# VH-VL binders against Protein LST7 (LST7), part 8

Target 1, 242 residues: Protein LST7 (LST7), of Saccharomyces cerevisiae (p53237)
Amino acid sequence: MSSTVISLAHFCDKHGPRIISVTQSAEKGTLGEELLVPDYPTESYCESCLLQFPEESTRSMRCFIEDVPFITTQYSSIRYQLLNSIIKRAFSEETMIYDNMPFIFFDDLRGLNLVIGFKLYDENARGNERRYCFILTVDSRSHDDSMKMLSEHWNFIIGGFDKMIAYIKNIHKSEFLGKNKTVENNLETLNNNAFIGSYLRANKSKFGRNLVSLTDDKFLFVRIHKWNSFLLHTVMNENKLP

## First folded at step 9 (VH-VL)

Design e2 (from b1 with heavy chain R98T)
Fold by OpenDDE, look of step 14:
Structure e2 (fold): chain C 242 residues (1-242), chain A 119 residues (1-119), chain B 111 residues (1-111)
Amino acid sequence: as target 1 above (242 residues)
Amino acid sequence: QVELVQSGAEVKKPGESLKISCKGSGYSFTDYWIGWVRQAPGKGLEWMGIIYPGDSDTRYSPSFQGQVTISADKSISTAYLQWSSLKASDTAMYYCATQPYEFGWFDPWGQGTLVTVSS
Amino acid sequence: DIALTQPASVSGSPGQSITISCTGTSSDVGTYNYVSWYQQHPGKAPKLMIYEVSKRPSGVSNRFSGSKSGNTASLTISGLQAEDEADYYCSSYTDSDTLVVFGGGTKLTVL
């Protein structure tokens, strides 16, 4: 069965491409227990990589829409290798655009993937930027079916991602400006900075920062979960891929 | 300036243990990976593994997994490569290098440590 | 062992342009833009010349350029100089258990 998954990924200064969160759906009428991930040592994750919910002990989030369970976890227990391969591929593209320009790729191994990237300014990051992307993955070997689904829901999907990205950017900007009123002009420098080329050996220690910290929104991942769940539910209800 | 200084050449016999070092300076030692690369005499470069000194996260090449131990002491900005029991086939130049990301490039490199294992 | 394939040797005259190829698979060079090139003079440590397929570190001559097509990455050295005589190694990230793999190396001779 073809499954659609939404992931949030980032290019970690330490680890490279890493998944921050995966939202998946389970079968209607079930609890989706198979999508839950076992307890894992969070100490192995850097701050930037961590999925953080308001309740610190919470490692996953579940909601139900019309009796369909949607679950967000740090990684997919059943699609771990697949998604890792996908995000690595996504961040390897020379033409990765971080201005909400959709990037689509398909192959027999990774299925159909829609990637939308965005950047956040952070002086504590290499290159003074954090790179992220949302990825819609249709885990299907049928290119035609996957493309059909994507095409039929294109505006809805893109609109959804744009909304999420806009929210993140706006909150981040507000947080950033609140701390440094003089730095409004520095946000423009984000476009001119070679991310990797600026690995300045002489710079101060770079630290990991979580999106919650960057945005000062403790509920950020809850919101992302809700948005992703809604998107998935809408897409799945209208066009169930075999 | 970022610099990696490796320990001096070693001459050992088979069966002996060895620990060589790579000391970093001129940068935040805990923020960058350190990789080890082997080069046998007259041969090419071979990736052995990497360590992140900040949390001691270590990754090995399958070829070197269990054959060597990579470690780091962040208090003195030093990474280590060690053998419990050397073999003649371990004769090689060993380089350490900084790596900005888990699978990024290596730069700069240490000067290398020549290890000679002969009976 | 996973290895990238390089020609054993290449040669050129001063002022010429030469290209060294590095051929991998879809598990490394073909998929990922994490290809690096290193120059190594005899008795010296390798030096990074190109990273991420085509980017040059500070201080590296613009005579060195990198590209990739399919599963093959290429290092081009224009305006060949005597000092360019060295061994050159490519490397790439892999999606296997081996995170980084090197090519076999190419000896460049300046005639």
Scores: ipSAE 0.012, ipTM 0.579, lowest interface PAE 8.8, mean pLDDT 85
Fold by ESMFold2, look of step 14:
Structure e2 (fold): chain C 242 residues (1-242), chain A 119 residues (1-119), chain B 111 residues (1-111)
Amino acid sequence: as target 1 above (242 residues)
Amino acid sequence: QVELVQSGAEVKKPGESLKISCKGSGYSFTDYWIGWVRQAPGKGLEWMGIIYPGDSDTRYSPSFQGQVTISADKSISTAYLQWSSLKASDTAMYYCATQPYEFGWFDPWGQGTLVTVSS
Amino acid sequence: DIALTQPASVSGSPGQSITISCTGTSSDVGTYNYVSWYQQHPGKAPKLMIYEVSKRPSGVSNRFSGSKSGNTASLTISGLQAEDEADYYCSSYTDSDTLVVFGGGTKLTVL
């Protein structure tokens, strides 16, 4: 399997950091079936954390680029503990300020991680915001090798994440303004610089909304899957020797 | 006024059952975790576990798994800590507190319930 | 054992600055920024002083500050006052099934 993966994560009001999706590759020429998750536990998920494809029974997505399978799932039995640790660190970093500026961190256990955080307005979330990030993880124990790979693809990956984040923010803005005109002046500020107040709110019920609901785009996770597969394939293809 | 009010002090004998309570007010009780923290006499704080009253999702510290039961009745905004058979070593102050997510900080705290178990 | 290590006691004179340490491991304090500090006066419930390493809740004096370096988090109290005399506990997220652990506590004495 690939040493490089792309994750989308969320800071859930109930659970804290949770993985929404992970895009990985399998060996060229295989079907990648060992990465498909036809049935996975949902007991710890809330609505805001859920990976949702247009067909409700679908738990993973697969595509092929030049005979390489790329698979997106929410649960990765091989990397679950690693990715869970990565997102708990990522959301706790002081440089996670949700200004679309990338940051990196590295350690011996979690590898090299490139992170871009973003926010979306949601009145049903604490502080009226939901926090997300895209993460490129280079699963290597060599800092020098990981930094070399990342530096060769830095602009490409950042540009790719920026485009997907901009797409998500734009369709969220369009969907939200169609349902609520009173906040249109503040939406860009809330999506980029939302104030975070006290977590405990007096007598107002909160509930989760996933990204499909926030954008009214039932194909959103299919788009994320295909875009992340394209990004990974480009990185892998440029690094391979003939 | 966000407040957690705990039930009064208890004096019990070994082998007796006990259920102590923590009532929340001034906030949406079902939307935040309630954690339980023990403080034995002259000792520090120990995290026991948490419950999310909205769906009764309950987690225990390994040290307390099987030793106590954490529950909640969301219709009366109350969380509970209970023992089926008390031991002298259960003598301690027990606090409830609100947590923002499953491993978040503790704020606010209840006033505490002193449980004394003696023969 | 999972407990966070704090000194048993520290002391200072009024007006001084003091620091209380909280040492964990790479499974908690060293990796994550989910450290909190609590003040407890005798016979009272704990009070949150610092969360997420360095953030101060509303109503807590700016004399209290938090930081971390490596596996050690620190609570610093500047302009020490008599009412600061209390027990202080740190807590942190851990990678274990415990989720949250407390330090052993530090008795602050104002001389």
Scores: ipSAE 0.735, ipTM 0.870, lowest interface PAE 0.9, mean pLDDT 85

Design e3 (from c2 with heavy chain Y32F)
Fold by OpenDDE, look of step 14:
Structure e3 (fold): chain C 242 residues (1-242), chain A 119 residues (1-119), chain B 111 residues (1-111)
Amino acid sequence: as target 1 above (242 residues)
Amino acid sequence: QVELVQSGAEVKKPGESLKISCKGSGYRFTDFWIGWVRQAPGKGLEWMGIIYPGDSDTRYSPSFQGQVTISADKSISTAYLQWSSLKASDTAMYYCARQPYEFGWFDPWGQGTLVTVSS
Amino acid sequence: DIALTQPASVSGSPGQSITISCTGTSSDVGTYNYVSWYQQHPGKAPKLMIYEVSKRPSGVSNRFSGSKSGNTASLTISGLQAEDEADYYCSSYTDSDTLVVFGGGTKLTVL
């Protein structure tokens, strides 16, 4: 069982902090069936929260790297409560900066967590922005071991997240500019603390929107899965935590 | 202006059913949660549950699960709190309030509905 | 039932600063910055004064401020005025089966 997990989370206008996807690894030589999630009603998820793969019926994705299974799901069947707690804490931190600045926190219950946040402009969101974060969770009671692993792979991990975030931002920007010629002026709105004020305004029509829609990339979550799998595999092969 | 207006005071007998209402105005009713809070006479605030009128997603406090039913009619921007069988212990002021997200703060509040249950 | 702990009552003279504490656990106040404060005058509905530990809604006096340390959130009222006399309730998200919990309330008396 993998002690390290990568999650993509967002601040949902409806639900608050929510997990969009979790990538986990299983034991080498297995199929990782224990990481698959049972069928769940998608109606309980808003558009913004849904993990979407190109095949609409697909709720999970699995790949193998050197006989190690990597699985991405909407939530972790094993670490559901833990990850939810982590996500809520991550988004509650006032020091969280959405400019790819790493934020780290540790406690005995939630392990070591590396959080990198980013924002996307969306006029249909409260505050005209969607907030996301990638979280690398080391589910270990050993702070020293966890920190050692992070330190040894710091540039690789940070670089990986930066590339993913850059990609998402780039394709989002392209999509946005393709639809709106005057968008350069509205991107500055992301810097304004208008989030709280905006949702309190009367008669604004806001609705959920997922990352696939925002980026017009139906393979986005496939890419994220592949990136996360690669990151996890590399980190795990070089440093096995007890 | 954002406002929640609740139905009037109710006087009931034990065993009777009751449905009280909370009507929202001045905002998009389907985009915000509506929570219900109980306040017994001379007591503090108790969270009962919440509903998202857009899709009728509902969450209950364990203490109130199965004891009440929270519902909403988005066509008339109204949320409801319902009892199938009232008890004397249900005597309280009931507030509805708007929440921006599932576990966010409450703002604004309705004026409250006083429910009195006595034999 | 899970509840946040508040002092039953606090008092102060006009012009003074008072603080109301709200003590929870690591499952609520101690871990998450989802604490809110409400003012309730007799016979009136509660009013939001502070949200997310320290943020103040528009229209609320800057005399009201919020903070948190450890498992304890605090509401501070500076320059106490007669109209501040009311009941005050804290609230927090919890990672338990109860999403939101309230404190027991504090009666503030202005002497």
Scores: ipSAE 0.704, ipTM 0.857, lowest interface PAE 0.8, mean pLDDT 88
Fold by OpenDDE, look of step 10:
Structure e3 (fold): chain C 242 residues (1-242), chain A 119 residues (1-119), chain B 111 residues (1-111)
Amino acid sequence: as target 1 above (242 residues)
Amino acid sequence: QVELVQSGAEVKKPGESLKISCKGSGYRFTDFWIGWVRQAPGKGLEWMGIIYPGDSDTRYSPSFQGQVTISADKSISTAYLQWSSLKASDTAMYYCARQPYEFGWFDPWGQGTLVTVSS
Amino acid sequence: DIALTQPASVSGSPGQSITISCTGTSSDVGTYNYVSWYQQHPGKAPKLMIYEVSKRPSGVSNRFSGSKSGNTASLTISGLQAEDEADYYCSSYTDSDTLVVFGGGTKLTVL
């Protein structure tokens, strides 16, 4: 089944590229229960890698749009390995820019992927930055069909991601400025700095922080879930890829 | 300056136990992985495993799983590689090296510890 | 066993450019830009020369450069000097249970 998924990933100071969340759709008229219980990876979690919902015991979120279930989890039971490979590739691309510039790559095994990266300043991170990306993955062997779909919905998809990223950046900025008034002038500059060489910086005490902590928005992942679900629904309804 | 200093050369007999050490300095020891690499005489480099001293998360190469134990003491910024029972085939130079993440590059390297196992 | 393939030896004259290849698979070099190169002089520890295919650490000469095409990564040394005579090893992230794999090493001789 050709399925489209949206992932949020980050570059973990400990683990490297890691998936934070995956939003998937299930078959219309079902509950999508199979997506709620992902296989738990043997990989260790750190604070930075955590998907955190308002209810501490909740590790997944589900909603329905026109009888289609949309589920967000930290892992995909069906596609975890594939998605993990995709994000590692995405973060390894030399052309990756963390300024909301989209880039696309395709292969026969991993399908079509649209990646948009962004950075958040954090003095407690290596290199004083947290790196993230949204990834739209079209799991189809048809490059032409996938590209057609992407082209037809390009402005909508990009616009959606831009809005999400802008929201995250804005709330992060507000939180950051509330705590650190002296760094206001450097925040934008720091967020746009090149990734190169940041891995070797270890001069300050560093620790992991997740996005909820960085933004002080306990509903952040709920919002992301809703946005991703909406995006997927819109794209899927207009273009049923075989 | 970031530096890794390893313990001195070891001469052992088959069946003996051994624990060698790697001490890091010049950086926050708990924030980087330490990897161990074996190099047999006249041979290439072999990845053995890694440890994250911050929480002692450890990963092994399948070839070395169960053959060695990697550990760390973050209080003294030291990583360890140990054998319960040495074999002649364990004769090699052993290097520790810093990694920024689980599968990142190695930099810097320790000076190496030569382990000789002979009857 | 996952292994990266390197030529056993390469040679060049002072001032020349030489290239060392490192061939992997789509599970390592072919997919990811996590290739590193190390220089090892006799009796010394390896030294990082290139990381992430083409990036140079601080203090490494600009004579050293890295690239990748398909499943093959390459280290190029321009303006060959006597001090460049050493063993060179490539490494890469892998999708297997082995997170990092090394090449077999290449002995560079400066004539």
Scores: ipSAE 0.784, ipTM 0.896, lowest interface PAE 0.6, mean pLDDT 86
Fold by ESMFold2, look of step 10:
Structure e3 (fold): chain C 242 residues (1-242), chain A 119 residues (1-119), chain B 111 residues (1-111)
Amino acid sequence: as target 1 above (242 residues)
Amino acid sequence: QVELVQSGAEVKKPGESLKISCKGSGYRFTDFWIGWVRQAPGKGLEWMGIIYPGDSDTRYSPSFQGQVTISADKSISTAYLQWSSLKASDTAMYYCARQPYEFGWFDPWGQGTLVTVSS
Amino acid sequence: DIALTQPASVSGSPGQSITISCTGTSSDVGTYNYVSWYQQHPGKAPKLMIYEVSKRPSGVSNRFSGSKSGNTASLTISGLQAEDEADYYCSSYTDSDTLVVFGGGTKLTVL
């Protein structure tokens, strides 16, 4: 199995740091079934923490790139404790400022981690914002070897994360503007624009929302799966060039 | 002003039951965890467990699991700590405190409830 | 499960700076930045002084500062005042089932 994985995580209002999805590869020529998590109850999961595919019964997504299986799940049975530790550290770092600037941390247990944090505006979240990050984890190399791999792929990985983050932000902006379009279009009929803005903010209830809901894109996690699989595949191939 | 107000001191005998309370005000009670912390006389602080009043999601420290019951009534913004049969070793100060997430810092704290269990 | 290690007591004179240590492991203080510090005067509830290693809540004097290095977090009180005489506890997230662990406490005496 690959030493490199990509995670999407957020800071849940109730739970603190939680993993939403993990993308991993299995051995070339296999079906990767050891990484699948077919059915698990989601009754106890909060809405904001769920990985949600278009079919509600689907808990894992798999694709193949050049006979290598790539699998995305809510959690990894093999790496669950490691990845939970990583996100709890990542969200606690002073350099996590959600400005799309990457940062790195390393230790012997958690490996090398490249993190990009971002925010989405949401009136239903505490503080009117939801905080996320994408994380590339390299966990089976020495510090120097991991840094060399990362430096060789730095622009590619950062660019890839930036493109997915920009996509998510753009379709979220479109959903948000559409949701509020009638209020904004009726602005000319009101004498107090500040009052209307204050009224809407003051009256919003707080509850968890899934990224699918925030973007109005039922295929969002399929797109994330395919993009992260592409990123991982590229990194794996370029590390093996003679 | 965010405030947690606890029920008054209790003097009990071994074997008696007890339920102490912690009422929150000045914030939306269902949006935060309430933690319970024990302080035996002359001793330090021990985390006992937490509850999320919005859905009654409850976690216990292993040392206290099965020893106490943590509950809440969100309709009156109140959390509870309860014993079915008190022991002399339960003599302590008990604090409730608000936490922003499952393992977050404690702020504010209730004023404490002194429980004395003696013959 | 495992308590964080603090000195039992420290002392200082008014105007001095003092530092209280809180030593954990790589399962808590060494890895994560979820350390908090609490001040407790006799007969009173604890009060949050520092959270997330070095952040001060509003209303807490800038004489109180926090830091960490390796497995040890530190609370520093500058310009020591008589009112600072109290017990001080650190707390941290831990990987264990306990989730949150406290130090044993440090009695600060202002001479």
Scores: ipSAE 0.747, ipTM 0.878, lowest interface PAE 0.9, mean pLDDT 86
Fold by ESMFold2, look of step 14:
Structure e3 (fold): chain C 242 residues (1-242), chain A 119 residues (1-119), chain B 111 residues (1-111)
Amino acid sequence: as target 1 above (242 residues)
Amino acid sequence: QVELVQSGAEVKKPGESLKISCKGSGYRFTDFWIGWVRQAPGKGLEWMGIIYPGDSDTRYSPSFQGQVTISADKSISTAYLQWSSLKASDTAMYYCARQPYEFGWFDPWGQGTLVTVSS
Amino acid sequence: DIALTQPASVSGSPGQSITISCTGTSSDVGTYNYVSWYQQHPGKAPKLMIYEVSKRPSGVSNRFSGSKSGNTASLTISGLQAEDEADYYCSSYTDSDTLVVFGGGTKLTVL
C-alpha cells in the first residue's frame, strides 16, 4: 500500500553502505505478515551491520497504529535492490557531511529521498568514527506529488529524525564519557606519557560494533522501530490533526 | 609506510599452474580488502576480484569467476592469485591493490607481476 | 557491461590546463560519486590521483582536480608539466556484480 519507508543505514568499514533496518507499513486491517522476515542469512554481515532486538530470536518487529501494521526488518524483500541503490547514492552525495543537516535527492528510479547523516565516536572504527543516516523514501511515480508530501511534512520529518538522532547521540555520549572517565583515571595513575597515548591509539584493534553496543541500550532498535512507525503513520495520514 | 610487494615475473607454458603473491606491510593487513587488477600488454586495467583477509570473504568479477582463485594467508600478511591451468591469453601484468571497502578506490598498488605464457 | 568511455588521447602545452573526460551511465557515474582517477607512467604501477570524484590523497599536487556533471566525470590538470605525460584511467562503482569498472584509458601527451 504505502510508497513511503524509513531506513537506517551506515557506512561499514568492510562493506561500505549497508542497510541496518527498514520500517514499512502494510494495508490497514491486515496483520502485515507478508513484510515479516523471521529468518534471513547473517553469514555475510559483520557485527556493525546487524539489526539486534532484545530477544535474540526476534528478527522482525511489528506494531499497530490505528489498525495499520508497521514492520521493521533488516531486509525488504519487496524493495531490497532499490534500497541498496538508494544508500549507495546517499552516502556518496557531497552534501552527506554528517552534520545533521538534511538533504534530498530525486530521480525516476530511486524516488524522492530525505537524508540526515550523523556520526558516533568509536575508537574501534576506522578513523575513530561510525557514520549513519536515516532516510525517508517516497517511491512515488510523481515528482510533484512526492515533493508536495515532503513539503507538507518537512518540519515534522526533520524534527522527528533530529529527536531520534539526538537521543542516540546523548546515550552514546553517556556511555562514552563513563568509559573515558575510567580510562583517564587509569592513565593518570600510571603516569602521563604522550607517546603511550599515541601508541595505544595506533595499535587499537578494529572491529565492528552495533548501535546497541555503542549506546548500551538493548532496546534501542525497539525504540527506533516505534518512533519510525509513528513518523510514517503521521506522514501517511491525509488530514493530520495537531 | 603502507606498502604492497608482489612476487617476481613468471614465464610459463600453457597448461602449467601458477600462484603469485602480494605481501602487505605498514598497516593491519586483516582490516582492508586486497583487489587484483589485470593489464594485458598494451591494454587497460580490468578489475578481477577482491578478498578481505580478515575473514577470507572473496568476490570475483563475473568475467574472472572460475578462471582464477584469490586467497590470503593472514598469518604472513599475504594475498594470492592462482591459476590451475594457464593459457597464452593469461599473458599480462597483474597488480594487487588495497581497497578501503568492497568497491573503494585502490591505494596503494603493488609494483606488478608480469606473467608471460608462451609455448 | 558498459565500460566507462574516455578519449584515447589528449594533448596540451606546458602551463596549459587540460581536461580528461570519463563518461558512464545512470548505473554508475550519473548516480554515484565513487569515481577515482589513476595516473600510470610507462612501466610503472598506477597511482591514485583523485578519489570520490574530487578528493585528493596526501602527496598529490593541487594542480589535479576532479569534478562531475551528469554522466561525465572529469580530471583537470592545471599548469601542465612534462612529467604529467602518462596514461590516465578513471574508475567507478557500478550497479553490477563487477562492482568496479575502469575506463579504457587516456594517453596524455605534453607538447
Scores: ipSAE 0.759, ipTM 0.886, lowest interface PAE 0.9, mean pLDDT 85

